# Designs tried in a protein design chat: VH-VL binders against Uncharacterized FAD-binding protein C1783.01. Part 47

Target 1, 263 residues: Uncharacterized FAD-binding protein C1783.01, of Schizosaccharomyces pombe (q9us28r162to424)
Amino acid sequence: YGIFAAPILDVRVLTNPGAVKRTYNLCLDISKYPLLEGKDWKIGGSFGIMPPNSDAEVLHLAHLLKIPQHELYVTKVLRTNGGRWPTIWGEDKPRCLYTSLYHIFKWCSDFISKPPTKSLIRLLAEHTLNPVEKSVLLALSDFRQDESYCRICTQSCVTLPDILEAFPSCHPPVDHLISALPQLMPRWYSISNDPSLANKRLEMAFTVQEYHSPNGQSRTGICTGFLEDLALAFLKARHDGSLANKKFTVPMFRGVQQNPFAK
Below, E stands for the ipSAE of ESMFold2; O stands for the ipSAE of OpenDDE; V2 stands for 0.75 times the mean of E and O plus 0.25 times the DockQ between their complexes.

## First folded at step 21 (VH-VL; framework fv_ozuriftamab)

Design i6 (from z1 with heavy chain W104F K105R; at its last read DockQ between E and O 0.90; V2 from the best seeds 0.86)
Fold by ESMFold2, fold request of step 22:
Structure i6 (fold): chain C 263 residues (1-263), chain A 123 residues (1-123), chain B 106 residues (1-106)
Amino acid sequence: as target 1 above (263 residues)
Amino acid sequence: EVQLVQSGAEVKKPGESLRISCKGSGYSFTDYWMHWVRQAPGQGLEWMGIIYPGDSDTGYNQKFKGRVTISADKSISTAYLQWSSLKASDTAMYYCARLGRDYFRGSYPFDYWGQGTLVTVSS
Amino acid sequence: AIQLTQSPSSLSASVGDRVTITCSATSSVRYMHWYLQKPGQSPQLLIYDASNRATGVPDRFSGSGSGTDFTLKISRVEAEDVGVYYCQQYSSYPLTFGQGTKVEIK
């Protein structure tokens, strides 16, 4: 399962400038999508978008983990002992990957959209030097009760970077951190048009998912924030008259296309 | 290739101040944690604390916190261990050690050690 | 803090003997390392991450174990193997060493 870089053909803003929520329509060119033999695009089917973490978030995490810039981008062999990571639906097997920390944090690790697990917080506690900070992290990771964890981590939308900033004496081993982080998962959309009648185009609408961090900063969801950034860049290029000189793509792949009522 | 060279042996009296040094070469000094390890005469190894020379982020074993200061001067690739007021119980061999790292395998051993600085505190 | 207990505390071996040193932790350790301090020298890395030999370490040295129980073996002891062997954990601050195992060659 390859990821296809679908060109953006058009962007429409669906909400008024002063609206509380921001909604966009994207038109994607799937004419070059490498379909498997006997497969096609169908109304009622699905497709996935594989949103990367932003470069800003990756660089911020690397800074918090004290990863030197040259180490972040170096490509080396990574060996795994089993499991399906980094694939979504691959075999449970040992792997030999040629990759970088940047690629792993950019495309494979979800350190933004999900609160840290108690297991991850326990790892952080074990590698925390300040006794007060350590005791707080130990309390959050206590498997015997969920009160502090639910109140602080889940209900307040805390991320791994938020914890690392709040607990500056925490210096976890990066390899263990990668193994403990959730895998970055695709986001799914239904095909609402007939691409064969629309010259192999997909249309989709998305609303920017917003929330506030514990300190009140506005944040967006990974996928809709990524899509909004692309949409705004496309609109700016069109307004500036530079659209013909630029390329805007969405990393996507075909999902389940079975519709029991399809001909 | 990688070398950690420490300052020479010291003989001091109780109450005196002292700073010993560890100069790193053959690697990017600011990109690795540096640790200090103590060995009292005839005794085993005891971890004292760490510094990240790139930003001077420091941490201490609580046993030594407030008794010693760990610092670094990144312009000369040198880490320091210092006392404002020595005690006879500070008599020991002191080692600096670099924390190795492999972000993909994950290991974090003390891969290189200084030659040691013997500190003797007696009246 | 994770306490590490080595066994034996000392031993005397003949050249060619097989030597086994154990390190027991009070709680689970993910990163365990072994060091050799030869007489009059600094400690030097011998085995990292339980079982990997450091650069230049002869293959007569091997390490194994996980969780709370770790083992260092010397398959055929040589005269140069004299010194004090230490295990060390990097799984929880404060970092700790075992009390050491003194190996003498007779």
Scores: ipSAE 0.798, ipTM 0.918, lowest interface PAE 0.8, mean pLDDT 88
Fold by OpenDDE, fold request of step 22:
Structure i6 (fold): chain C 263 residues (1-263), chain A 123 residues (1-123), chain B 106 residues (1-106)
Amino acid sequence: as target 1 above (263 residues)
Amino acid sequence: EVQLVQSGAEVKKPGESLRISCKGSGYSFTDYWMHWVRQAPGQGLEWMGIIYPGDSDTGYNQKFKGRVTISADKSISTAYLQWSSLKASDTAMYYCARLGRDYFRGSYPFDYWGQGTLVTVSS
Amino acid sequence: AIQLTQSPSSLSASVGDRVTITCSATSSVRYMHWYLQKPGQSPQLLIYDASNRATGVPDRFSGSGSGTDFTLKISRVEAEDVGVYYCQQYSSYPLTFGQGTKVEIK
């Protein structure tokens, strides 16, 4: 995959303890970053981080889908008919790769950051056994009921797991579900320093995004939460002197945008 | 080898209760959905309901909801279909069937079937 | 519920004949399967996912189709192929079967 594991050289906490928001700065070693042809590190451009879903979220989803643990990690051949999925780079073409459901959910499927599409909700409805639950899901998937969809799904930041929890008689086929989920995409951050002037060090500041689930549980953004976990782990390792025997890397997308508005 | 073995034929009267069984072997019983399918005499196949033995999650065809109960005892790898009050119209062959799966290929057929349990309800 | 209608409801063929059975759905079906129920036996999986032969199924059996129209073909019917064929969908609850196609040998 087009992912570069950028070593973390340093971590700084930029906010004081007790601050409403938590902000960190990571210093990344990009000396070995494989720049694409014609691309360069330019201030004002952007670089991509490819965060995985947390293990907790993946396992929780697997549980909701009643995927046995031993099957979750089984490696099988996945064949696609076209597109770029489950890869994040390359031409639109069929893929053939060894992977697992765990890997797909971890790295390839975005089931947290975006509300389920109406199409996905329709799929869920079709595989819902309870008629009352099914009717509700069908209503939510109805093209004519955009307001209800926005209110219930978009405004409340409802995720696929939230829906599955709320509708316990919903049991979608996993392959179809995966196909209906958006691909987990890179999160882009601004290039704020010139690595060429900083010994190939890229500075990355980020603020942890926090939100609450419909049930009131505190959640973090996929990427910022992931980065925070790395930052904290790094700091802990540095504090206890174990940093030398641990490797901390940030998965960077192997692509740099020269213009933040470029698609 | 995967096998589904169902209980023997039953002859009952209207109003009587009945529970028939389906024992699975040769696979992880708790990890696969078990379905019940009915076939009235001379008729086609009709889906009745489903259970996940691992947590006893159940679902029903609305046609049968309230009249039948699907359950499972995972300790003995057995699924059950039961009636509290049988009707003459319940006379049929009842099959348990395992739902197979391939998450990558998208295959969910009834890959294994029990031998069937004939239930006859007559006055 | 998705209704499945098979055609024909019954047919009589001679050994060696080509047999074609169709299954039409009221809505699009992603997962279509075919079963054969031989006389006095339980249904057995014949074709899964429209076109894949189940284990042990002879190559004279083939399946095709997508969307709402599916077909089961027997290239050269044999005496052992006698029974009732059912299509079945797993695309929505409640799960449903076709009404069945009875195949007899002359």
Scores: ipSAE 0.905, ipTM 0.962, lowest interface PAE 0.5, mean pLDDT 94
ESMFold2, look of step 21: ipSAE 0.769; ipTM 0.911
ESMFold2 (binder alone), look of step 21: mean pLDDT 94; pTM 0.953
OpenDDE, look of step 21: ipSAE 0.860; ipTM 0.943
ESMFold2, fold request of step 22: ipSAE 0.785, 0.791; ipTM 0.915, 0.915
ESMFold2 (binder alone), fold request of step 22: mean pLDDT 94, 93, 93; pTM 0.954, 0.952, 0.952
OpenDDE, fold request of step 22: ipSAE 0.895, 0.898; ipTM 0.960, 0.962
ESMFold2, last read: ipSAE 0.786, 0.779, 0.773; ipTM 0.915, 0.916, 0.910
ESMFold2 (binder alone), last read: mean pLDDT 94, 94, 93; pTM 0.956, 0.954, 0.952
OpenDDE, last read: ipSAE 0.898, 0.895, 0.897; ipTM 0.961, 0.961, 0.960

